VHH binders against Probable aspartoacylase. Designs and how they scored, part 3

Target 1, 295 residues: Probable aspartoacylase, of Acaryochloris marina (b0c2k7)
Amino acid sequence: MNTNHIRQVVIVGGTHGNERIGLYLVKKFNQDSSLLFRPNLTTNCLIGNPQACKENQRYIETDLNRCFIKADLDNHLLGRHEEKQAKVLHEQLGPKGNSENFLLDLHSTTANMGLTLILVNDHPFNLHLAAYLTHHNPQVRVYRWTQENQENAFVSSLCQLGFAIEVGPIPQGILLASLFKETETLIHQTLDYLEQVNRGASPPLPKTLTLFQHLEVVDYPKTSNGELAGMIHPQLQGRDYQPLNPGDPIFLTFEDQTLFYEGCSTVWPIFINEAAYYEKGIAMCLTHKQDISLK

## First folded at step 4 (VHH)

Design a5N (from h2 with D102N; framework vhh_8h5u_2)
Fold by ESMFold2-Fast, scan of step 4:
Structure a5N (fold): chain B 295 residues (1-295), chain A 123 residues (1-123)
Amino acid sequence: as target 1 above (295 residues)
Amino acid sequence: EVQVVESGGGLVQPGGSLRLSCAASGFTFSSGSYAMGWYRQAPGNQHERVAIITSGGSTNYPDSVKGRFTISRDNAKNTGYLQMNSLKSEDTAVYYCARGYNILTGYSEFDYWGQGTQVTVSS
């Protein structure tokens, strides 16, 4: 479509209950909806996992941000807490894959991700908006997480328009005022763009978008018995979005041995040492830095 | 409920072969972008990933079993399989199958696990 009219913007916070910035932004906006007002845009806020938020935990029974496969949403036999909650959200925001709603899913991370947009599709609208946000906010980085012929399980995949906002570094379960304010500013910049679209006024866009394309996941070093055998190397810690070259240090074992990156080309690691990903076998995601043409 | 159930475990001699089955109920592999995986756990050890097959049919194996084990999936029977050849004493473990989904290229997460089936390789 040459022009999109956004029927509704939905901002979801607290998809993970211990990611407090998104939760408290949603609570703030729900207490005073005038803060998000634009005359040509309807914006509503939702708490994704109220029970996990109440308990200040990532989830109660399973990860809500893995429950949005269409076949699972349609499956009445899936009855864990988050599976039921995903069906509630699907009733409100669906059907899955619609273009009527624009969906922002707010997350925070212990990794040095700064302000990251996580794109799960290549919709031109999302790419143009990402370019606008990166141009007007130099702290913004774009992580593209797409796989051909593969359905995405994230809440952000409920709608074709929108993305997740991942902010860090921040410990789980706390607030950080500077990052809270930076996230709020990014939300307002997003709404300003959507308001202009709804007025039929396309803002000037950059000719190119720099993004970080997902390549692969790297696990921590493990013993033959599957036990943790090492840590993120001190020279890599907090170096999210910085180049990692073949032969650079990547891990330090408990026996004080350095392990080196064995890939054949430079990559850009992200989600380095994310606390929630220890249970998932993810030490970092490797990306390739790309410039995309915006014709 | 949604579940996966393993079968086909047993006692086998070193160098022998065994085929494990993983029967799904409460969902169908063909109805979604589901992955299927096999994991094993020997006494005193952590869970080790043995094989995965993605919704697109791509497979992955650790070096410990690569070339000896083959994972496959029959969507019409709603059943996954692990063909184990050239078995070694080190392959003795409880084997678990799991339903998962691809979240990233080359990475799958698993959310529904079977109860396990014992494989014992002994002379």
Scores: ipSAE 0.647, ipTM 0.860, lowest interface PAE 1.8, mean pLDDT 91

Design a6F (from h2 with I103F; framework vhh_8h5u_2)
Fold by ESMFold2-Fast, scan of step 4:
Structure a6F (fold): chain B 295 residues (1-295), chain A 123 residues (1-123)
Amino acid sequence: as target 1 above (295 residues)
Amino acid sequence: EVQVVESGGGLVQPGGSLRLSCAASGFTFSSGSYAMGWYRQAPGNQHERVAIITSGGSTNYPDSVKGRFTISRDNAKNTGYLQMNSLKSEDTAVYYCARGYDFLTGYSEFDYWGQGTQVTVSS
């Protein structure tokens, strides 16, 4: 761990306006800031995309969670609603890449992701915290989306410390009480760890972290003219984080034909059948399950 | 304004070649982790991916054009290119270039699109 003191924890909800759990957690905490109080932490909450939240839509003009590369943040010619909003958030939380602040970005998904931590960097602090959280809650999964020397465009990339929390399955635009409460508990467990770090304590950690490393994205079957030709196979639906072997069913065509996974090795699919990803040509993300040594 | 503008389209006979250009303005490809892609749309068809080049220079092509088309980028000129060889009548389409975000090898999302340039392959 290279972090001695966290100056501020920022919890962002409503980066996507139809992901209601994060929005209403932030509203709850803003109405009563004592709920997040820790003597050695300063914790603030904010709504990432207020207009999208008001309209209960993912975004207004473009996806806010693609607007945070440094060159775009510095580009005054980028003036779409979310591009302007990203610059406001950068003024509050930046400069991009700082290590003094911890940023927690709350999201929800229609996919059976459970409680997922999305890591966009390999900072030891984030890996140690992920290990702490998975140890205390074995249901928590860690999805790593990193590439060496590649800049990430997500709001969570504004700070070196922190990650996104993705919770599901939940339909867009609604609340689910059980998942709301589980997310709130995970936030408090995160703050408890950060409080201990700020007090100079060293929380006990497991020696290894199991994580799911991003490999590639898979699109739905399409006709020769690019139209949707099939669906996630019933035997794969909701099997996020479970092994998918060569020859296993992956899609069912509209003509009731099964298509099989043609990869050469076992993979672990996630974000299966995510509603927002139909427009992006993503049926699922394939991952490799790995154990990382932590010392 | 932030934009990409295509040029170089036209009429060509089967087996011929064309080089399309994608001129960027209002941003610089080398200033961020930007990808650049070429897409095409023929009447009655959906938008389909033709070629992608990542910020690191990695390229991706569908089987329909692999070996015939080459995507490249000249950062000094802030311009992307699509070299199209051995053109077939089925390559007739409006070709669009786009600026994207380079997330991981083989995966990019695109958010700024050109207006398109017509490529017609016929006798």
Scores: ipSAE 0.665, ipTM 0.861, lowest interface PAE 1.5, mean pLDDT 91

Design a6M (from h2 with I103M; framework vhh_8h5u_2)
Fold by ESMFold2-Fast, scan of step 4:
Structure a6M (fold): chain B 295 residues (1-295), chain A 123 residues (1-123)
Amino acid sequence: as target 1 above (295 residues)
Amino acid sequence: EVQVVESGGGLVQPGGSLRLSCAASGFTFSSGSYAMGWYRQAPGNQHERVAIITSGGSTNYPDSVKGRFTISRDNAKNTGYLQMNSLKSEDTAVYYCARGYDMLTGYSEFDYWGQGTQVTVSS
């Protein structure tokens, strides 16, 4: 197994301005940087979208977490608020794809995601760290968001090392103390791992990692003119990371008809009924539960 | 400025054909993981997905147009197309093209929308 040296850890909160846990953790850490102190780590925090945070909105003009395609970062003609902000972040944290820095991107969701690590690549370092975190906290889930020959547009893709932390369920625009504290604990566990790596002391790691591989997105039922025609079924609501079998209820129409999952195999839905995804045509993301071997 | 511009709309008889074009300027479709999509909107309706093509060439169509419409892209010309065959009166709408993110194809994942081009199918 290889060890790596991390030059800098960057914790980003407020990539979406109405996801308050990440914002207030970053504010807390910026007020007292000694809280994140590790002798062999340099850790810095920043707010991804300060204006959206000020307005308690997800974004101002466009979703910041879609602005990090390399060609867009290099395109001086893209000048909307978040496109300009992405270029500022790229100057500070880039170049895109660097491997010396570690990036944590903090998010929250109305879906019952618990504590989720969203991996945007298969870097062995990230897989080993995810295994460490899931071993020390069995409530942590790992969602792998990768697709062959497609570039990731998220803030977390700026660096090869790191991932997003997604926590829920929580309404957008508020704080929940228990989830705030659990997120802070997860950040400290991550920093403890990175400190050990920088000291040349790899912590003992599990031999396997359970993760949930992204398969596809599912939209809500729609009318012929594109209007919403149904809701997440009561038997599916809040059952993120639980098996959904062919024939299980998935939606309830406004006419009180149950629609059933018509897939050919068991899947594990996540981001169920996420408020921000209604405008995106995403009722849930389907995943495949997978155990992988670690090297 | 980054933009897409639609062309090729018009009046056509039922059963006829039209080819819509979507010309991009200020960015290149082949330079990143960009999808291109066609959406339509008739008066009083929400936007309806018509066709999507990913950077890798995968296509997606709703049942209402499947087998009649074909989406394509010409990266050398930086232009996308929608070939519409066997047109019906219910295809009457303003047609919009947009750039989207390759891994997510929901409506709000598309940005840099064109102004639209009117397609009217009538006898």
Scores: ipSAE 0.616, ipTM 0.852, lowest interface PAE 1.8, mean pLDDT 91

Design a6V (from h2 with I103V; framework vhh_8h5u_2)
Fold by ESMFold2-Fast, scan of step 4:
Structure a6V (fold): chain B 295 residues (1-295), chain A 123 residues (1-123)
Amino acid sequence: as target 1 above (295 residues)
Amino acid sequence: EVQVVESGGGLVQPGGSLRLSCAASGFTFSSGSYAMGWYRQAPGNQHERVAIITSGGSTNYPDSVKGRFTISRDNAKNTGYLQMNSLKSEDTAVYYCARGYDVLTGYSEFDYWGQGTQVTVSS
């Protein structure tokens, strides 16, 4: 593998149409491409789901960020709006799994995720960049979703290099100026790193990277008929990336009963109370906080 | 067309057994990291997960059916199955199969749903 030169950086916003920060950053950069200029780097921006963005909806027919399995991209019988859009993006950014392009997929969340990098592979380049970004911006968190012998369905999986940026908390459908500016700063820090790589100048890196490794998904309490039976406990709300110990409160039922975390060891919950995940049966994702060697 | 189609529903006595089939067309389960799931909906209830089989073959069940229901799939036949034993009146519902993806360890999402097949457990 030789990742000494990035052919182009592609910034995707509006993969989900109601995640407005990424959409308007892409619109801003397309209006004035000089804002992203670096002499040794080519950067292009695109809108992932233009129709969902026009309607200010997450998607039109199905979640675009589940349409990038190679077998689905090759299947001409899959013709829903987002399945067709995924094929257009695959033509522009593919072939899937290439190492020529660096892909940055911009998302926002109602959960208190701050500035999160979502890594879907263990490529050393991505780990080194994540370490650089966390060193220069201590507010950045790294969440890793890796599975052996399993293909990832997300837009960010189109390229070996890159990741998703998830920012929050923010209600879907709106903009927050502070989070918008923090996201823009993170994009520029990313481009600065890639520019240095393309100049043949590697910035010094920390020896370790702190990341949050995915462990499991937790659903809301449900009644016997499948109805919602409780809420995220007030002591857990907004405590993304903070330790959750065995015996700590996790849910409050509608009958005012506290449910407690029953796990055997401390975990770090994230995506707590994400609005889009109510229909998916996700109250939170549990992670292990760990330091990995970059060597 | 890409679709999944359920069959094998019907009327059964309490304590009896039924085997549901889920036939896929327009795609193959073995061509990608696809999961397959069974869900049910009784009048007045939300869609409830009954069983999931992941792309790697691991299976997951809620406590309401664990030990009574078994999910499986035959990739060569491009067909999934739900074996239902020790049926109770509260198992009466329309049963749906779905194609999905293993998004995270222990979590799958579903994007193509069948039309459903009625299971009635007579009292």
Scores: ipSAE 0.664, ipTM 0.858, lowest interface PAE 1.4, mean pLDDT 91

Design a6Y (from h2 with I103Y; framework vhh_8h5u_2)
Fold by ESMFold2-Fast, scan of step 4:
Structure a6Y (fold): chain B 295 residues (1-295), chain A 123 residues (1-123)
Amino acid sequence: as target 1 above (295 residues)
Amino acid sequence: EVQVVESGGGLVQPGGSLRLSCAASGFTFSSGSYAMGWYRQAPGNQHERVAIITSGGSTNYPDSVKGRFTISRDNAKNTGYLQMNSLKSEDTAVYYCARGYDYLTGYSEFDYWGQGTQVTVSS
């Protein structure tokens, strides 16, 4: 019953099949498990959506990273490819909400997200680890996606401990050696922390954590008949985690008209112009930048 | 086996009202953090979002229907509704309901779509 002793670490890659960095890191680690060895950790790797990975597609029938609502996992009538795959993962990693396992879900994005930790809960262990990682790796950003009384549907929500690692910018379907190496380093830094915890020798932590709290999504401008009417403004493209002020350019229409941010306060946009989110009606996610106290 | 089914479409005069129903089977809206949405498509147009309601009851509407349409859900009956008032000829379309996730928090996707119900606004 001690959340400060990790029974098992699981690294999932290829939850989305065209996000190649996570897939090939998992393949690398499965070929030589000694690369992840720590004496006081048991670390296993698995591929989230093997068929999507084979086809180099995000998914086959539905987004695997929406299939982990407990009621859906318990529903044998949900039988699409990814719904069945989610049940397989739940058998291996569950029960949903356990605190014995630590889960890393590896993703990549066309957006300029750098190295992002996506937290889906406020577990103190995850917040402390995020602070450790941001202190030791200045490229790391922390995005918190939580809302009161809402269950999270992501793979990373299967366990109380852990989070998703989102890396970019990278075109989907390819590998970039520099980002691959940076992601691998971040995984090793995470494992080093967990090894120290399991030895009873947790490292000292910063007093505060800077994180970006999810607020809402913004869609692209649309015509009256529902067609795409504009693009991310050139002055906003790639400016993930940078302030967007009221009156700043946000979109450029196909007729060369600039549209301006009409919110009443400064926000920090992320997942700007993510290719997979065009089908979801998401141009960006807006966040608040916050400093939280850890003691 | 898992599906949503629309009903309540038909022919109505401009200024009239219709109530569409979306009956779910093979899952229960109250058993998870499910959103429900209504979308429409007229010939020659893309699919347009009409209304969304979250598991917590928060609603969202585009300006084209704001103040005229009301989305609601009855979890006990496992049914969602779209109340359409002050109908215009421009509202003529096939209306679809769908189950969704995480709409107002990012990464939302609407899945499990119905077959659609035709709404025609004409004198």
Scores: ipSAE 0.596, ipTM 0.828, lowest interface PAE 1.8, mean pLDDT 90

Design a7Y (from h2 with L104Y; framework vhh_8h5u_2)
Fold by ESMFold2-Fast, scan of step 4:
Structure a7Y (fold): chain B 295 residues (1-295), chain A 123 residues (1-123)
Amino acid sequence: as target 1 above (295 residues)
Amino acid sequence: EVQVVESGGGLVQPGGSLRLSCAASGFTFSSGSYAMGWYRQAPGNQHERVAIITSGGSTNYPDSVKGRFTISRDNAKNTGYLQMNSLKSEDTAVYYCARGYDIYTGYSEFDYWGQGTQVTVSS
């Protein structure tokens, strides 16, 4: 019979040490495991990068959430702090690409992402769960990033089942009680679905899933010297998941010139003005809003 | 341990050509979904992206070098290249190669950098 049974749920917080909501949710659940109890689920929580969490920094030497390429995991010569930590996590949660475990990777962002599920594969289980969560929690958005025949470097790629949860807006290094509680509720709704699946129940699902498909990355305006030349326009700030039409304001230069979106069709920007992405040359990611049919 | 090492820099006259090499050791480009990139830092400028080749082989260049520079990779030799033609005084910089990953469509990140090789374009 084609039934899914989840052997273990793993919740990872603190993959980035200055994303405090996931860290403190994991700490809370580890102090009182009864809070996550479901009779037909085994749920474990762990901290992805304990040293970065201790220092309240994104990472110590390199971004942990780029260390999970299989060739890197197998390479004993890669010995930076996060590369060693990735190998520890791979031993605990692997082998990479298994379907026995369900993995939640908790993140937070300065961008107005609300409660975002980041899907890097099209596994039917993940799509059905995303549909369940969006139906029961109207704040949930689904961001799909799929790449043709390319390996994912993220911690969430260790298991086929699961996804990253990105919550915001929140400044780096702090907690916000309302967002903390909303994230906790989303975790419980996820566990409720997995518990129903493990009991052999058929949770009711909508016929379609609305998701935001990755299209491209947009950088900030730069001078000829490579220096920052502008800012996110005030009329775009915080409009994550809202339509951006051709001719809408997108940037404001330091000389008070408005730059306009020059694309040919409406797009939906996300990760607008994310603090960690300034060093990466990302002002926002553009997406297409689409409905997909569920099988 | 894991390194990329640049070579082939030097002095060249305006309009001349140079080919830079980037030799990888401690990993192989073909063993993972690795991108390779070339960056430069000129006096008075920040680090500028010069060329990227993705794990799938697609290439990207900024307008400043597009049509003049060509990035390539020989996986069998575990070496990347930057062919620089029609060199201008503005191309004078220290050139760095880097190992990276394709993170989003049209976007790669880089985390292992070489020590750099000096290119000087002068009459």
Scores: ipSAE 0.670, ipTM 0.864, lowest interface PAE 1.6, mean pLDDT 91

Design a8S (from h2 with T105S; framework vhh_8h5u_2)
Fold by ESMFold2-Fast, scan of step 4:
Structure a8S (fold): chain B 295 residues (1-295), chain A 123 residues (1-123)
Amino acid sequence: as target 1 above (295 residues)
Amino acid sequence: EVQVVESGGGLVQPGGSLRLSCAASGFTFSSGSYAMGWYRQAPGNQHERVAIITSGGSTNYPDSVKGRFTISRDNAKNTGYLQMNSLKSEDTAVYYCARGYDILSGYSEFDYWGQGTQVTVSS
């Protein structure tokens, strides 16, 4: 395993302003930094989109979590609110693709994602940490989306080390104490691992990591003129990370017709019925459950 | 400023061909991992995707245009294209070009849209 010394951990909350758990965790930690103290680790917290947080909205002009393509960060002609904010974050956390900093990007979702780590690269450090967290916290799931020769636009892509933490289910704009506490525990478990690494300790790791590899996006049923024609089926609602077999119900039309999954093999749906994804044509993401070998 | 501008629309007879162009300014397709897409809107319809070319060069088409339309881009000219063959009356719409990103495998999002160019297929 090729591990690096972590110079700094950065925890970002409020990348989306209506995802309140991350925002209030950052506010809590900034009010009392001793809560995150580890003797061999430097941890700092920041709010990704302060104006969106002030307004309790996902974004002001455009989605901040799409503004981190390096060419866009270098482009002085991009001047929407979130494009300017992304440049501020790049000054603080960059250069994009550094391996010195570890970045946690905190998000919440209306989907039953539990505690999800979203990996956008295959860095061995991230895979080993994900295995550690999955072993010590049975609520943790790992969702991986990686494509060779393709740059990621997310805040979490600013650093090679780190990932997004997606927690749910929770309506946008509110707090839920149990999920807030579970997220805080996951952050502390992450910091405990990084502290051990910085001390030169070899934290014990499982031999394998179970992860959910992105396969495809499924849209809602639509009419011939492109209008919404149905809803997530009641038998699928909230069954994120559970197997979906050919012939299982997936949608219910407004006329009470059940639509069935017509794929040829079992898949594992996630981000089921996410509120922010209606405008994006995403009813769910389908994944394949995989076990990968670790050193 | 950052923008994309469509051109090449017009009136064409059924079975005819048109090539639409999408000129980018304020950014270059080759400097970032940008996707580009063509969408259309006919009166009374929602916006419909007609073609996407990803940052890696893979192309995607809905069944309604597959085999008839071809999306491409020339990074040196900073211009995208939609070659439309065997045009049908159902292809009548305003066609929009957009700059985008590949967010998930098989899924792209678009953030800068042109003003559209009218394509009318009639005798």
Scores: ipSAE 0.670, ipTM 0.859, lowest interface PAE 1.4, mean pLDDT 91

Design a8Y (from h2 with T105Y; framework vhh_8h5u_2)
Fold by ESMFold2-Fast, scan of step 4:
Structure a8Y (fold): chain B 295 residues (1-295), chain A 123 residues (1-123)
Amino acid sequence: as target 1 above (295 residues)
Amino acid sequence: EVQVVESGGGLVQPGGSLRLSCAASGFTFSSGSYAMGWYRQAPGNQHERVAIITSGGSTNYPDSVKGRFTISRDNAKNTGYLQMNSLKSEDTAVYYCARGYDILYGYSEFDYWGQGTQVTVSS
């Protein structure tokens, strides 16, 4: 691979202000840039939403991680706090569709996601890197969803190379030292891979990559008045990436009734009971576990 | 200003029909992967999804309105619509139009909301 293709790496933390691991990793790396040094690439770190980070809130006016549609970035009439911030980040990281940056967008979740790579495209480089990371780090999982003529709105979509990293479980607004260190290790493993590729010494890869393909979003049960009517079932809580079979418990109502998964085949739920997703009507995302060939 | 503005609400008898309009300004529905949705809120209730149309034209309705309401979009006029037929007293609510994004297959999120238009179904 040409070394010029992976010369610039950008790590964004604090895209959501209450996801503290990414924020404090960026602060750590900005305090001592030698920590991320590799001879054949340049790594820069940015705080995505400084005001939300200062307030320890997900966002101020709107979700920054929905502001990166190209038409919105080009629209001077969109002037909410995060829409303005997205335009600043677009100037630094873009242009969208023609960026030469490799981008890591750091997030944390209350869901038991471990260390999840969120792939929004099927670029072969991203798939090969994901295979390398899953082979060398048993906590790494790969979540993929189809584009099919959809433009992605996430900050990670500014660049073809790279992905979002979701780490959990962790309550929003706090730090956990073990998860912080595991995330830092994953970042260094990523940079080591890029450095090896840039030296013309690509590491050997497994023949297949296991990933979790998005199927659908499931909302919480609601009353006729539109109010929350139930909770994630105790037998499902924290079972991200584990099989959910037809007839397995999925929700418990406030009247102590168990609701069962009514699908026709086994699925793998993720983002189970994510706190930020209550406002979005997402109880979980259902996925299909699959192996893809890398040759 | 980027905004969506509802119109077409009013008082109607049970069994009647209304067509709501959602006029977009400051952006164009056809310029991005934008979804459009209709939501409603009656006193004492949380706001309820009524209809969604995705950038690709796929529609989704809850059982309470399925078969009675139809969502559509006219990109040339930059306007969305909600055709409401066989109206019932329980359809009485403030109806809101919203601009959204297709985030995941079969899932949209909404970020710009109109001020609402009142629909009252009363004998």
Scores: ipSAE 0.681, ipTM 0.866, lowest interface PAE 1.5, mean pLDDT 91

Design a9S (from h2 with G106S; framework vhh_8h5u_2)
Fold by ESMFold2-Fast, scan of step 4:
Structure a9S (fold): chain B 295 residues (1-295), chain A 123 residues (1-123)
Amino acid sequence: as target 1 above (295 residues)
Amino acid sequence: EVQVVESGGGLVQPGGSLRLSCAASGFTFSSGSYAMGWYRQAPGNQHERVAIITSGGSTNYPDSVKGRFTISRDNAKNTGYLQMNSLKSEDTAVYYCARGYDILTSYSEFDYWGQGTQVTVSS
């Protein structure tokens, strides 16, 4: 892909149907296309899972945002609602690995994630854009979720350029005007960057980017039968992106016992107490906070 | 059809060993970021996670089986395994294999489940 000129931008909302901010931003932009106009690129918006959006549910049969493994996309035996929808999106936005699109995937979370960019690759263009966005809005956080020799299943992995925007905290199924407006501003700042790059007038960037590199997942305390045995500790709740030190409280059992973080070094937890992750056995994701050089 | 099929269950004495196999068809473990998991259910109990192996080979076990059970996969044979050692009467259950996706490096979501294979530990 020619990163000197980004011709086509796609904004996806409603990949999860109960994440209403992305859905209604896409609806707003489709009602008035002039709102996203830039003279040297084309932006179009689409709804990832229309049926889940209609029902105000995360998904109908399976999580759409786990359906974009290339082997699954090529597998005609996978025919659940979201597996079929993933194949439609792959035809429109792909092919995976050779797409010319810049893709924004809009999400929201019950976790205190603020404004988060989720990068699933380390493409220099994405890192430079993340640096631009964090420079203009210091509240923006960058979460890099990459794994060597393994494929990412998210819809955002269809394209090399772009990322997911995750905003929170917000309960599932509702809108919050402040987060809606902050997300819209972030989209416009992204389009402004792409427009400037396309003119050959790339803005100056910081020399370094702070990002949070994915390390591992922590599950809730469980009984021997796999039943929930505890909760996120009150002192950890809502402390996304804040340091968690060895010996800090992490869980409170139903018997009122505190469990402590037993790791050997400070980590930065995120997606703390995310409602959709209870069915997955994910209490939080642990990250390393690091500064990377951009040149 | 996308499916996983368990085999290797049976009757075994306490302290004995058993190896379960999970054969995949309609997909290939090596062609994607697929994880494989083993779960069990005894009469009157809920489903319990026994072992998970991610596409990268990371494994996870509950304390009840840690050190006694080992999960592995052979991508060339498109088959997963659960090696069960030092079996106890409490390990008696129907064991299920499931295909999953790597959500994060140490965890997976499971969507295609086998029919189960009975393991009975008694004297």
Scores: ipSAE 0.204, ipTM 0.665, lowest interface PAE 5.9, mean pLDDT 90

